VHH binders against o67189. Designs and how they scored, part 22

Target 1, 350 residues: o67189
Amino acid sequence: METTIFQFQKTFFTKPPKERVFVLHGEEQYLIRTFLSKLKEKYGENYTVLWGDEISEEEFYTALSETSIFGGSKEKAVVIYNFGDFLKKLGRKKKEKERLIKVLRNVKSNYVFIVYDAKLQKQELSSEPLKSVASFGGIVVANRLSKERIKQLVLKKFKEKGINVENDALEYLLQLTGYNLMELKLEVEKLIDYASEKKILTLDEVKRVAFSVSENVNVFEFVDLLLLKDYEKALKVLDSLISFGIHPLQIMKILSSYALKLYTLKRLEEKGEDLNKAMESVGIKNNFLKMKFKSYLKANSKEDLKNLILSLQRIDAFSKLYFQDTVQLLRDFLTSRLEREVVKNTSHGG
Short names: E, the ipSAE of ESMFold2; O, the ipSAE of OpenDDE; V2, 0.75 times the mean of E and O plus 0.25 times the DockQ between their complexes.

## First folded at step 6 (VHH; framework vhh_7uia_1)

Design e4 (at its last look DockQ between E and O 0.59; V2 from the best seeds 0.00; counts 0 for: pae E 7.1 > 2, grease 24.9 > 24.2)
Fold by ESMFold2, look of step 6:
Structure e4 (fold): chain B 350 residues (1-350), chain A 120 residues (1-120)
Amino acid sequence: as target 1 above (350 residues)
Amino acid sequence: QLQLVETGGGLVKPGGSLRLSCVVSGFTFSDYEMAWVRQAPGKELEWVSSISSSGDYTYYEDSVKGRFTISTDNAKNTLYLQMSSLKPEDTAVYYCARDDFWSGSYFDYWGQGTQVTVSS
């Protein structure tokens, strides 16, 4: 069976299903967490969590076993995280996967929930053991809530706290977060605290507060400056980030992610793909981010992006293999680029 | 025992009106946001309307704005949905649901539903 988590939650706690094994996945992870919280409340000490990356095969199969010394088994809820890592432990051995499927099929009195932290694709759901689970159990998908519903939830929360949020401020917040409920809960709580005295939120205030205390926002400023080739300001922002204790690995991860996405977009343009669709394929769905990526594409040739990626790979390799300071390597990279702008200098001294 | 009971559904012609009621027992109704959620044949559940715990704020899905009115009678623990200018697209089972998004009770309880059919 395949169902939405909304429909599944509607029936599970009032008329529990005959099926005993369920896969939970989807884009709206908040809904999965809410369901599991209620499940924990219902089952109390009979709620068991297994971590697929940490538990042995023996412990896994024992936890799924139906055993009672006195009068039969008490119904339990077994929740399995990191199931993909458990499957890696089993390896590609077909016999071991068939054993796993047999054990899952024969769960009779307990409930087993296999929880994924993302939306599974058709290929993943068509692979064993999930293909078999779809047959004798169920696949439960947590789809993203409609944008209108998310907007109403956010507006309602501000109104409940007596805060008047301007329409453009609300739309900016929704677009910036990509309508992501987990991010929105955090940002809305911060904005409520910020506006607790004033009771009004303007666009400028939301721009200042939303993501303003997040180390990721500061890193995005650095990445923006670097990709638009403002190397002097990028150097100043880098120094500020390090002074505030932001780890260079975080900077490298975000910059590398952007560089790879931009390079991929150049390749997709060569194939004739629509740019908006191509951006969504690499995870850029927010209109503000699409605008920024268009500007990055204008500022950087495919060769520029290739050279940036190679430089980042070299910095990462030298940091790990030769124990050289990642911050200094990144500073040297930026200094070299700045010097090239005013003087054609290819030398890169330490 | 917590219970939500919807009534007031039925068969109505396009352009007609219906008033749905939801009587709640087993919890203090005024502490929670309440919502109407519907499911058309073969479609997923769709949020229709919500009302704040105080009753002072109402929210509507775009397709029902101006046609549907949500309200409460807290003394009777009863939620209402006044539907007017009904369209065939409004045909669905309508459920009353409890919602407390910020405490994690997102539609954690709802009733058996009441059928609304809009047909010539």
Scores: ipSAE 0.013, ipTM 0.497, lowest interface PAE 7.1, mean pLDDT 80
Fold by OpenDDE, look of step 6:
Structure e4 (fold): chain B 350 residues (1-350), chain A 120 residues (1-120)
Amino acid sequence: as target 1 above (350 residues)
Amino acid sequence: QLQLVETGGGLVKPGGSLRLSCVVSGFTFSDYEMAWVRQAPGKELEWVSSISSSGDYTYYEDSVKGRFTISTDNAKNTLYLQMSSLKPEDTAVYYCARDDFWSGSYFDYWGQGTQVTVSS
């Protein structure tokens, strides 16, 4: 049975579980990290981390079998990262998997936490060795918190710092981060730092500070330019973002989210749905974002948005499957679009 | 060793009052936000109330606003929940937990809980 991270935390720290092996996975890695921090605090020197991509098989098994030499039944917590990589090392040999399962099943004095950095698929959970682990251990999932709860947490943080945030500004922040706790934490901290001199945060201020690399470079500026089909400026901003160390996957994530929402809105509009209601249905509630999205919808046809989504998916696939440079792929994409626009303009002007 | 121990639960009639206490050892309240969370039979964990590390800010679930009061005594390293005008729907196991979300301590430590039963 799969247990939520909160339920697991409660149970683990109030009543020691009989099970010794746990798989931690989920969409919200922040919650897993917070749990692990607590775990580390609890176990102190008896907190051990294993890296599945670095550790040998022998070392791995030794680490799991290490009982306190000094006879003191000191319970250890063993955390395993990159377990998938370790499994890959073990190969497809059934015997090796069986050995692993046996070792995990016989863990007596230690807690073992297998940590995944993403939500596991049903197929993964139903496959060995995780299938077996689920039978004698526990599967723990860290789901995303409700949007309302996250909003409250953010407001609480600002309030405690004596900062008043405009409603539109808050909604903007939440939407931009996609309610991702890790991202929110970073942005909230930045905003708090920014507000050290000013105790009121406006929408404009949040726009300037959130996801900003510098006073002049913002990921959202890039997205805005791209969606408004100013590809030349978008390219320049992209280069700036990359130069400042912005990870291209972060850019891709935001673009994909916006593109999908826009495509959905376009379809709903075609069906005769009220645009304001439609925007709210896709999580766009603040007036500023509504205005922006309206402008994007005007600037892009349904076909344009479809093509954009496909292009972004392709970039993602090429990056992940073929290990191509995501930045270069984005540049190529923008360049291609720019060229097409130039051709269109020349054909209509002649 | 970090420990949270809840006390003060019991059986009360509707409209009655209870005061829950949570004694913390292993860390100081002034360093962390603290919370009360409850779980009714067959229901999920429900956040009830939180108090800032400084004690200056208190937060409540809508259903308990005006009836419950969260407070701390730093000298005693104790968290309190004063419950008044209790209702049958308040029946649950009440837990104290550390609730410093942004510091990475979002419900990271829990007590054993104390049973609160509101019945006529």
Scores: ipSAE 0.467, ipTM 0.784, lowest interface PAE 1.0, mean pLDDT 86
ESMFold2 (binder alone), look of step 6: mean pLDDT 79; pTM 0.801

## First folded at step 7 (VHH; framework vhh_7uia_1)

Design g1 (at its last look DockQ between E and O 0.70; V2 from the best seeds 0.00; counts 0 for: pae O 2.2 > 2)
Fold by ESMFold2, look of step 7:
Structure g1 (fold): chain B 350 residues (1-350), chain A 120 residues (1-120)
Amino acid sequence: as target 1 above (350 residues)
Amino acid sequence: QLQLVETGGGLVKPGGSLRLSCVVSGFTFSDYEMAWVRQAPGKELEWVSDISSSGDSTYYEDSVKGRFTISTDNAKNTLYLQMSSLKPEDTAVYYCARDEGWESLYFDYWGQGTQVTVSS
């Protein structure tokens, strides 16, 4: 079956379909996150996440198993990220693909959600195993909301708070964010806080406030604060991101990527490499990012970056192996760094 | 038991009018945003109109603006969609839904839908 995410959210949460395996993809990733958030609320402890780049074939198949160890089992929701990476690990072996399709076809007690972070092309949907999933399961697409609908959502939120937004200010905000709902929700929250007493927003005010460092910044702003060692602000921003519904593993992925790139750049500097060429070799090509990475390199020693990478690896391991809360582990990390900075700044005053 | 029940659909000629009704039970109607959403055969589900919990603010998809009017009667726990100047492109199943709004963009309760067909 094929369906849109709006129809699917109605069907699944009121009268679930007979199919048990679904592919979620699309341009409007915020709607997929909303669906998964409601799914997690419904299933609680029976909500399971698998990362296709991190699990073995046997762990994957075991997680989809219908076997119970206590004489009874409850229906589970199994959510699979990075399924493309899992498929790469299987390789091109026909028998392994046929086994995968057979396992997915035979899911009877659980629901399985294969989640993509982009809209899939027709070629991808017509290839195995997704072609087979379309037959015995379902393909759910989250198409981008119209620009008019996004505009009305933003206006409605400002009106709810009693804030009058000038037309050119609104158009600037929409164009600047590219009508991206994830960015808009963060920027609208900052603008509401800014205008909470004045109750009006002009174009100049939006230009000054949008994308500034704030407690309601996107993941890149959190990473920026952390790498510049502003741990107090980073803690506040982390809490805001989680309240907004940002997936904590997305935060870990971006931070880890930046930390590894910075460590690599330190290594290349030791070898005498030109910094601009080194940056391009790790995928940093535009001038804004080059400026930001130069500031990160200035703020962090090679040892700082090594320790950061090790800390992130421990957080990831503890989240997966011991089922500890990734967000709390990040908070603990930042708090320990802030406490060390306070001790350094005050220890010489005695 | 929370219920949303749509009525008022049917066959109509191009240029005609229909009024859809959605009777709500099981929650305080005036505390929630409500919406009309439609699905044409073989098409994606399409948001049509929203109304604030107070009834004072209404919003419309561009293709229906000026032709459709959303309204409420809180005493009857009823949401309405007055449709005029109907076009064949308006042919769809129309659903009423309860809208959680900005925070989630999630419709937590839906009616069964009512069919609107615009044809000569």
Scores: ipSAE 0.453, ipTM 0.766, lowest interface PAE 2.1, mean pLDDT 83
Fold by OpenDDE, look of step 7:
Structure g1 (fold): chain B 350 residues (1-350), chain A 120 residues (1-120)
Amino acid sequence: as target 1 above (350 residues)
Amino acid sequence: QLQLVETGGGLVKPGGSLRLSCVVSGFTFSDYEMAWVRQAPGKELEWVSDISSSGDSTYYEDSVKGRFTISTDNAKNTLYLQMSSLKPEDTAVYYCARDEGWESLYFDYWGQGTQVTVSS
């Protein structure tokens, strides 16, 4: 049976569930994140995060079976992100899925939380392995709050800080963010910082301060901005993604993939190959994506793409070999690009 | 020990009134937002009403607007829900909960609930 995140929160922290595996999904990711934050507080060092796109099958199973080295029967909370990508890695082999299901079913000492960043479709929930998980575990859905409730939450936050918001300004903010609580949280915080106590926020002020990426904070938006050389906006979006809990390595992975594809396409184009066919050859079949990639190709020279790839490789190396902060490296990269762009524009006479 | 205890539930006829109380112990009442949530048989948990720590801000679900009033008595560490013009659809277990507010939107403590039944 599918339960709401509210119900789940109540029961999980007050009466430990018998089930050990839970799927968290829904339109309201803020609620899921809130739950996970509380979970992390509860489990502390016994809180483990797995990234399905970064972990091997063997590592994955090991992590699920890993008992505390220190002999204490302490329950572990394992949170799994990008589970779909992990499934893709396992392939279409029925046996592999069965193995996975078996492993998940036999988790006795630990809690496993499979987190989806969107609402799962019925078809997905009715397909293996989630179908089986639903039989021995729990499906938790985070539904959107009513628009009115969200509005009230925002108003409440402003009031707590002694800030009055004009009705038009509030409506604008709500519409801009698409009533996304994660986005609203960020924007409201910015606005609170902007406004001192007992101030009134006007529509004009909100327009100036607030920046919305979309209803769905998507890594692809970041990639889009970067590839179109809007580095200022890319920086803003990056900060939002990080705040939303997106792992920087995921961002890097997608960006690298796109850059490599683009570089390949550029080379093929230079050889006189049909661009549409070329795009399909690199896995770009969707018309929307084709359109986007065409725009990226127009915006970037072969040299630009090569430099981008090299920069990304460097970031990856510094992150992995020297354990540098990937987010900071990305920021530095974007900042450097932005600076170059400004210099270029000034040199050409503005 | 932190505790929330709801009282005031019962059987009432449509159009009737009830006053729910939630007595809080183990923490400073005025430091936290408080909420009423309810769960009807076979239905999902729903957010009914909440009140800010200062009492200056209140929320009501659309279905209860104009009929329910949330209030607090800090001196008594008690949360109230005055219900009027009760309808059969208001039949549910009513819970008081402590809300950590904007950052969490999470109820960290719940009462045991009190049954409200509206029936002719």
Scores: ipSAE 0.283, ipTM 0.692, lowest interface PAE 2.2, mean pLDDT 84
ESMFold2 (binder alone), look of step 7: mean pLDDT 79; pTM 0.794

Design g2 (at its last look DockQ between E and O 0.54; V2 from the best seeds 0.00; counts 0 for: pae O 2.4 > 2)
Fold by ESMFold2, look of step 7:
Structure g2 (fold): chain B 350 residues (1-350), chain A 120 residues (1-120)
Amino acid sequence: as target 1 above (350 residues)
Amino acid sequence: QLQLVETGGGLVKPGGSLRLSCVVSGFTFSDYEMAWVRQAPGKELEWVSDISSSGDSTYYEDSVKGRFTISTDNAKNTLYLQMSSLKPEDTAVYYCARDEGWESFYFDYWGQGTQVTVSS
């Protein structure tokens, strides 16, 4: 079976298919992520995410298990990221690849979604195991939305909020983001917040407020919450990011970058350097970002930032040396921080 | 139960006109935007047009602007697509769909579709 993600979404949620194994790939990664969000909503606790670069062969085959010994099987949705890295672990051994194909062919109770972060080339789709998956399962491609459709989605969102956007401002925003849905979601929501009272957006305002980021911008929400010490909300956002398909190493990269910049800024302030000049020296030029970094500096001491950096280094080291689940390590880190805040807010001597 | 039922398809000559209807049950138009989406033989689904929940804002794919008109009749819970100056390239199955828009970029409910064939 070969189909598009819109056609697949159209049929999957109304009449479950007989096929059980699907490959998701394509240029429009945000559509894959929102499809998986709908899948998570449907399956709840029976929605499982596996990272091919982190799991063992035993863990992989166990996760595809058809039955539970704890009172019967419930249909599960198993989502696999970085499948190429898992295949590399199998190596050149033909028998191991044949075993993988056999296991995938015989999935009967669960759904398995193999998710790629790019559009696969014909050569890749013609190679095992994907060639076999195309035969007994399905290949689902997420193509780009048309530019006109994307423009209409953005216009409708501004109109919903009562905001009149000037034509030149709209065109600039679309070109700046390259019609990238992930970046558009973030930038449009920021512009709506900016214009919530004024109800008009000009080209100059879009130029000042919007920026293009090649990284997943939803990660910035998580980083913001963590740096402002809202650990409960940060935990909820982390779960959403993982369900949405954001790789934990991207989260670690952005958080580490911010922590290092903030630590550097603390050191420069100690040496008497002007904060505005110091922020420009670490690449923070945008007025909105300057305001956010000032709030992060206010919320975090130099010791807080040092401890954060050390914790991130420990998470990275444990992930690599002991092959521990990076997502769980991040979750444990946040949970520990949340519990410490609860302890500070309770009286033991009163 | 939520249902969308398309009617009005058929065979027409190039330059002809056709009016598609979609009867909706299970929700009101005031909560959702509605869309027409088509699929030509061997092609992927293509968004054609949509209409705001109020019925007053309409949007069209470039290739159909000036030829197609989307509208609603709220009293009958019916979505329409008036097609004129039809071309062979307009040959497709036409679906009405509920547009989730900004929320997900998907259409979460679809009709069964109605065939439009533009041929000499």
Scores: ipSAE 0.541, ipTM 0.810, lowest interface PAE 1.9, mean pLDDT 83
Fold by OpenDDE, look of step 7:
Structure g2 (fold): chain B 350 residues (1-350), chain A 120 residues (1-120)
Amino acid sequence: as target 1 above (350 residues)
Amino acid sequence: QLQLVETGGGLVKPGGSLRLSCVVSGFTFSDYEMAWVRQAPGKELEWVSDISSSGDSTYYEDSVKGRFTISTDNAKNTLYLQMSSLKPEDTAVYYCARDEGWESFYFDYWGQGTQVTVSS
């Protein structure tokens, strides 16, 4: 049975559930993040995060096993991100999925949280292994809060800081952010900082200070902006993603994948191949993505894409080999690109 | 032990009034924001009202504005919800909850709930 994140939180922290495996998904990722933050606080050192795209099968199963290296049968909370990628690694073999299901079913001492960064479709939930997980575990959905509740939360936050927001300003902010809690949090914080000495926020002030990229701040939006060479907005979105706790390596992974696909497509196009067929060959099958990729191809030359790939490889290398801050490297990359664009525009406008 | 206990629910006719109480134990009442949430049959939990730790600020869902009043008695560590002009759509289990505010966004502690039924 699917439960809401609020109900789940209520029961989880007050009356621990018998189930040990939970799938967290939903439209409101902020709620999931908040829950996980609380979970981390509760479990402390016994809070473990697994990245499905980075972990081997063996490591994955080991992590889920009760054997604490430290000998204590202490209850652990295991959070799994990018579970879909892990599933892909396991392959399409039914046996592997069965093994996974068996392992998850036999988790006794630990809590396992499988976290999805979006709302799962019914088809996904009805497919293995999630179908089976739903039978012995719990499915938790983070639905959007009511507009009224969100509005009240925002008002409350401002009021706590002694700030009065004009009604039209508030409405603007809410509309601008599409009532997205992540975006609202960021914008509200900015506005609070801005109003540190002011007790009233006007519509004009909110318009000047607040920036909304999209209804859903996600890695794909960042990638979209970057590939379309909107580096200024990309930087803003990057900051939002980082603030929200998205791992930079995830960003890099998606961006690299897209860049490589685009480069491949560009090469195929130069060879005279049908672009639609080419896109399908690189795994781009849905019309929306095809449209996006077409736009990326128009926006980027073969050289641009090559340079992008090289830059990303460099960032990856510096991050992994020299343990440099990946976020800073990305910022530097974007800033450098932005500077180049400004110079180009000034040279053509003069 | 931290505990929230709701009382005051019952059966009432449309247009009637009820007063819910929530007695808090195990923490300092005045240090936390408190809220009322409700769950109607077959529906999701919905926020009804909250009150600041100081009691100076109150908030209401639009559907209950003008009809419900949230208040606190710090000396008694008790949260109240005065409900008036009750409607059938107000039928739900009402919960008191501790609200950690903007950052947490979650109610970390809940009561057992009290049933409110509005029926002719």
Scores: ipSAE 0.230, ipTM 0.664, lowest interface PAE 2.4, mean pLDDT 84
ESMFold2 (binder alone), look of step 7: mean pLDDT 79; pTM 0.800

Design g3 (at its last look DockQ between E and O 0.35; V2 from the best seeds 0.00; counts 0 for: pae O 4.0 > 2)
Fold by OpenDDE, look of step 7:
Structure g3 (fold): chain B 350 residues (1-350), chain A 120 residues (1-120)
Amino acid sequence: as target 1 above (350 residues)
Amino acid sequence: QLQLVETGGGLVKPGGSLRLSCVVSGFTFSDYEMAWVRQAPGKELEWVSDISPSGDSTYYEDSVKGRFTISTDNAKNTLYLQMSSLKPEDTAVYYCARDEGWESLYFDYWGQGTQVTVSS
């Protein structure tokens, strides 16, 4: 039975659920994140996060089985991100999926939260292993709030801070953010900070302070900006992603994948191969994505792509080998690129 | 112990009126946003109305606008929902809840609920 995040929260924190495994998905990721934040607060040191794209099968199962070495039967909360990627790693082998299902079914001492960053389709929910999980666990959906409710929430926040927002300014903000609560939170906070001495926010002020964030502030937006060499915006988006709890390694992974594909495509193009066929050969089949990749190819030389790949490899190495802050490394990379671009533009204008 | 207790539910004919009450104990009532949520049989939990601690801000779901009124009595630590022009679609269990505000959008405490049935 699918339950809403609100209902789930009520039940979870007031009555311990019998189920131990939960799938969290939905269009409103903000609600999921807020729930997870509360969960983290509740469990403290017993709150564990697993990244499905980074963890091996063995590590994954170990993490789910780890009973507190320290004899106290303290319940753990295990949050799993990128579960789909983990499933891909397991392959198409039915046996592996069965094993996974068995492990999840036998989780007794811990709560497991499988978090999806989007709304799952019916087909996905009806497929293994989620189908089985739904039978012994819970499916939780975070549905979008009404536009009116979101508007009221924003207004309420401003009002609490003693700020009056013009109606047109509010509408602009809402449209700019596409009524995305995560984005709205960030923008509203910025505006509140800006208005610290002002009691009224005008449309002009909102336009100046608010950053246009696409409806889907996702890693792909960041990648898009970076590949199109809009480094200033990329930096802003990066900060937003980090603030939203996106793991920097996930960002790196996607970016690296794209860079490698682009480099491959560039090489194939140089060999005279059909670009459409080439794109399909590297797994780019969607027309929209093809269009994007074409734009990336136009924006980047073979050398640019090579340098990008090398830079990403370096970041990865420093992160893994020297435990440097991946976010800072990525920031430094972007800043360096931005500086170079500025220098190039100044040298050609003079 | 923090407690929310709803009262005032019952059976009413279409077009009728009910007044729900929620008595709060265990915390300072005036420090928190309070809300009414409802769940109809087989339907999802829906946000019906909320009110700011100061009472200066209120929210109403579109379906209840103009018919329902949320209010508070701080001296009595009581939240109210005045319902008028009730419709069969208003049939649900009504819960009062404490809202943690902008950061959480979650209710941390709920009452047991009161049944409202609108039937001819």
Scores: ipSAE 0.021, ipTM 0.492, lowest interface PAE 4.0, mean pLDDT 83
Fold by ESMFold2, look of step 7:
Structure g3 (fold): chain B 350 residues (1-350), chain A 120 residues (1-120)
Amino acid sequence: as target 1 above (350 residues)
Amino acid sequence: QLQLVETGGGLVKPGGSLRLSCVVSGFTFSDYEMAWVRQAPGKELEWVSDISPSGDSTYYEDSVKGRFTISTDNAKNTLYLQMSSLKPEDTAVYYCARDEGWESLYFDYWGQGTQVTVSS
């Protein structure tokens, strides 16, 4: 009743299971996307998508029902997104939830895939209706690929195109993206285009091209300036990034990732761990990145990093809960920090 | 119809060696990337090693690098995994698989697997 997406894919397309209802969730969302792509290929016009936030209860139950009375309907693959939103529509009535469970239990001819865009917590999986789905259907988890597998996939893609990537350049790219396959795909394609004639990629070239928008401006220049407390230049670079179409959520993700790593490094160093080993434990292996992180640690106290993390969490929450403009919140944060630096540097007689 | 058959598993003491073989039929070896994937008791499937269609490039998971060697004999359509310096944590069922690579991330054909047990 519970399995990994690799194990599930290994069997589903060769010997279809008896179970008909599956929950897909996990940290490696790219695996879920490619599984669903293979599913769509198999089912063609019999691949149906339902959006739990858009459809009525009647439409939902009709889509899951057995449809043909005068011949075999070809089985369908029914893929449900935003199932949590559909559950909210049902409300908390026990009878409605029991109806849903009964319908799901009695799916006989079709396959139903309930797709989540995150890894579900133990509490969620142990709650109805998912508890029942685990019993009569299956829970399929897409865990992260190993870093070594991701490195191999990236290296093979470059080699497929005849491009020789320096080891430092490859390690830099992997660490910069956090081994995120969706981001890696975009950056690798950009780098392949860049190196299409030269057929060699050096560290300096990856630094210039990855996450760049125009000239020599990229998200990591912004992060560098912010973490080294050059708030005036950071504001200018932020404005450039936004004007050239970088999504503020990407900026928030990268900055938050760096802040959390730096805070972790402060705590590990206080516990006596060697800094080089500590950096490797948070995924920083590239010597250039190690040098940058050392400078960030020098510029920021543990309290600075804690306050930065809290500020970023508040910006994210205000964007979502109060519909505040994320870019303006970032600008306000930087402006506030710049103002504090001016006040600290001012001295008066007396 | 397509068939991958692993052999060569068995019981071996820590520090020992084994050679796994995978005989392939139903497709031409030199057209496809091949892999070894293992599953320890109670654990997930874990990619172990990969070899390019030409045989020019080999790739290894960090934990086996320097101890395992992947190779092919294209005339016999056979994939090999030479394992040395075996550890108890290498205990697993080892599968031969055809690797779909970057665009899919999955393996589309699998063998039945061969058991490797490393025990004192």
Scores: ipSAE 0.547, ipTM 0.810, lowest interface PAE 1.8, mean pLDDT 84
ESMFold2 (binder alone), look of step 7: mean pLDDT 79; pTM 0.798

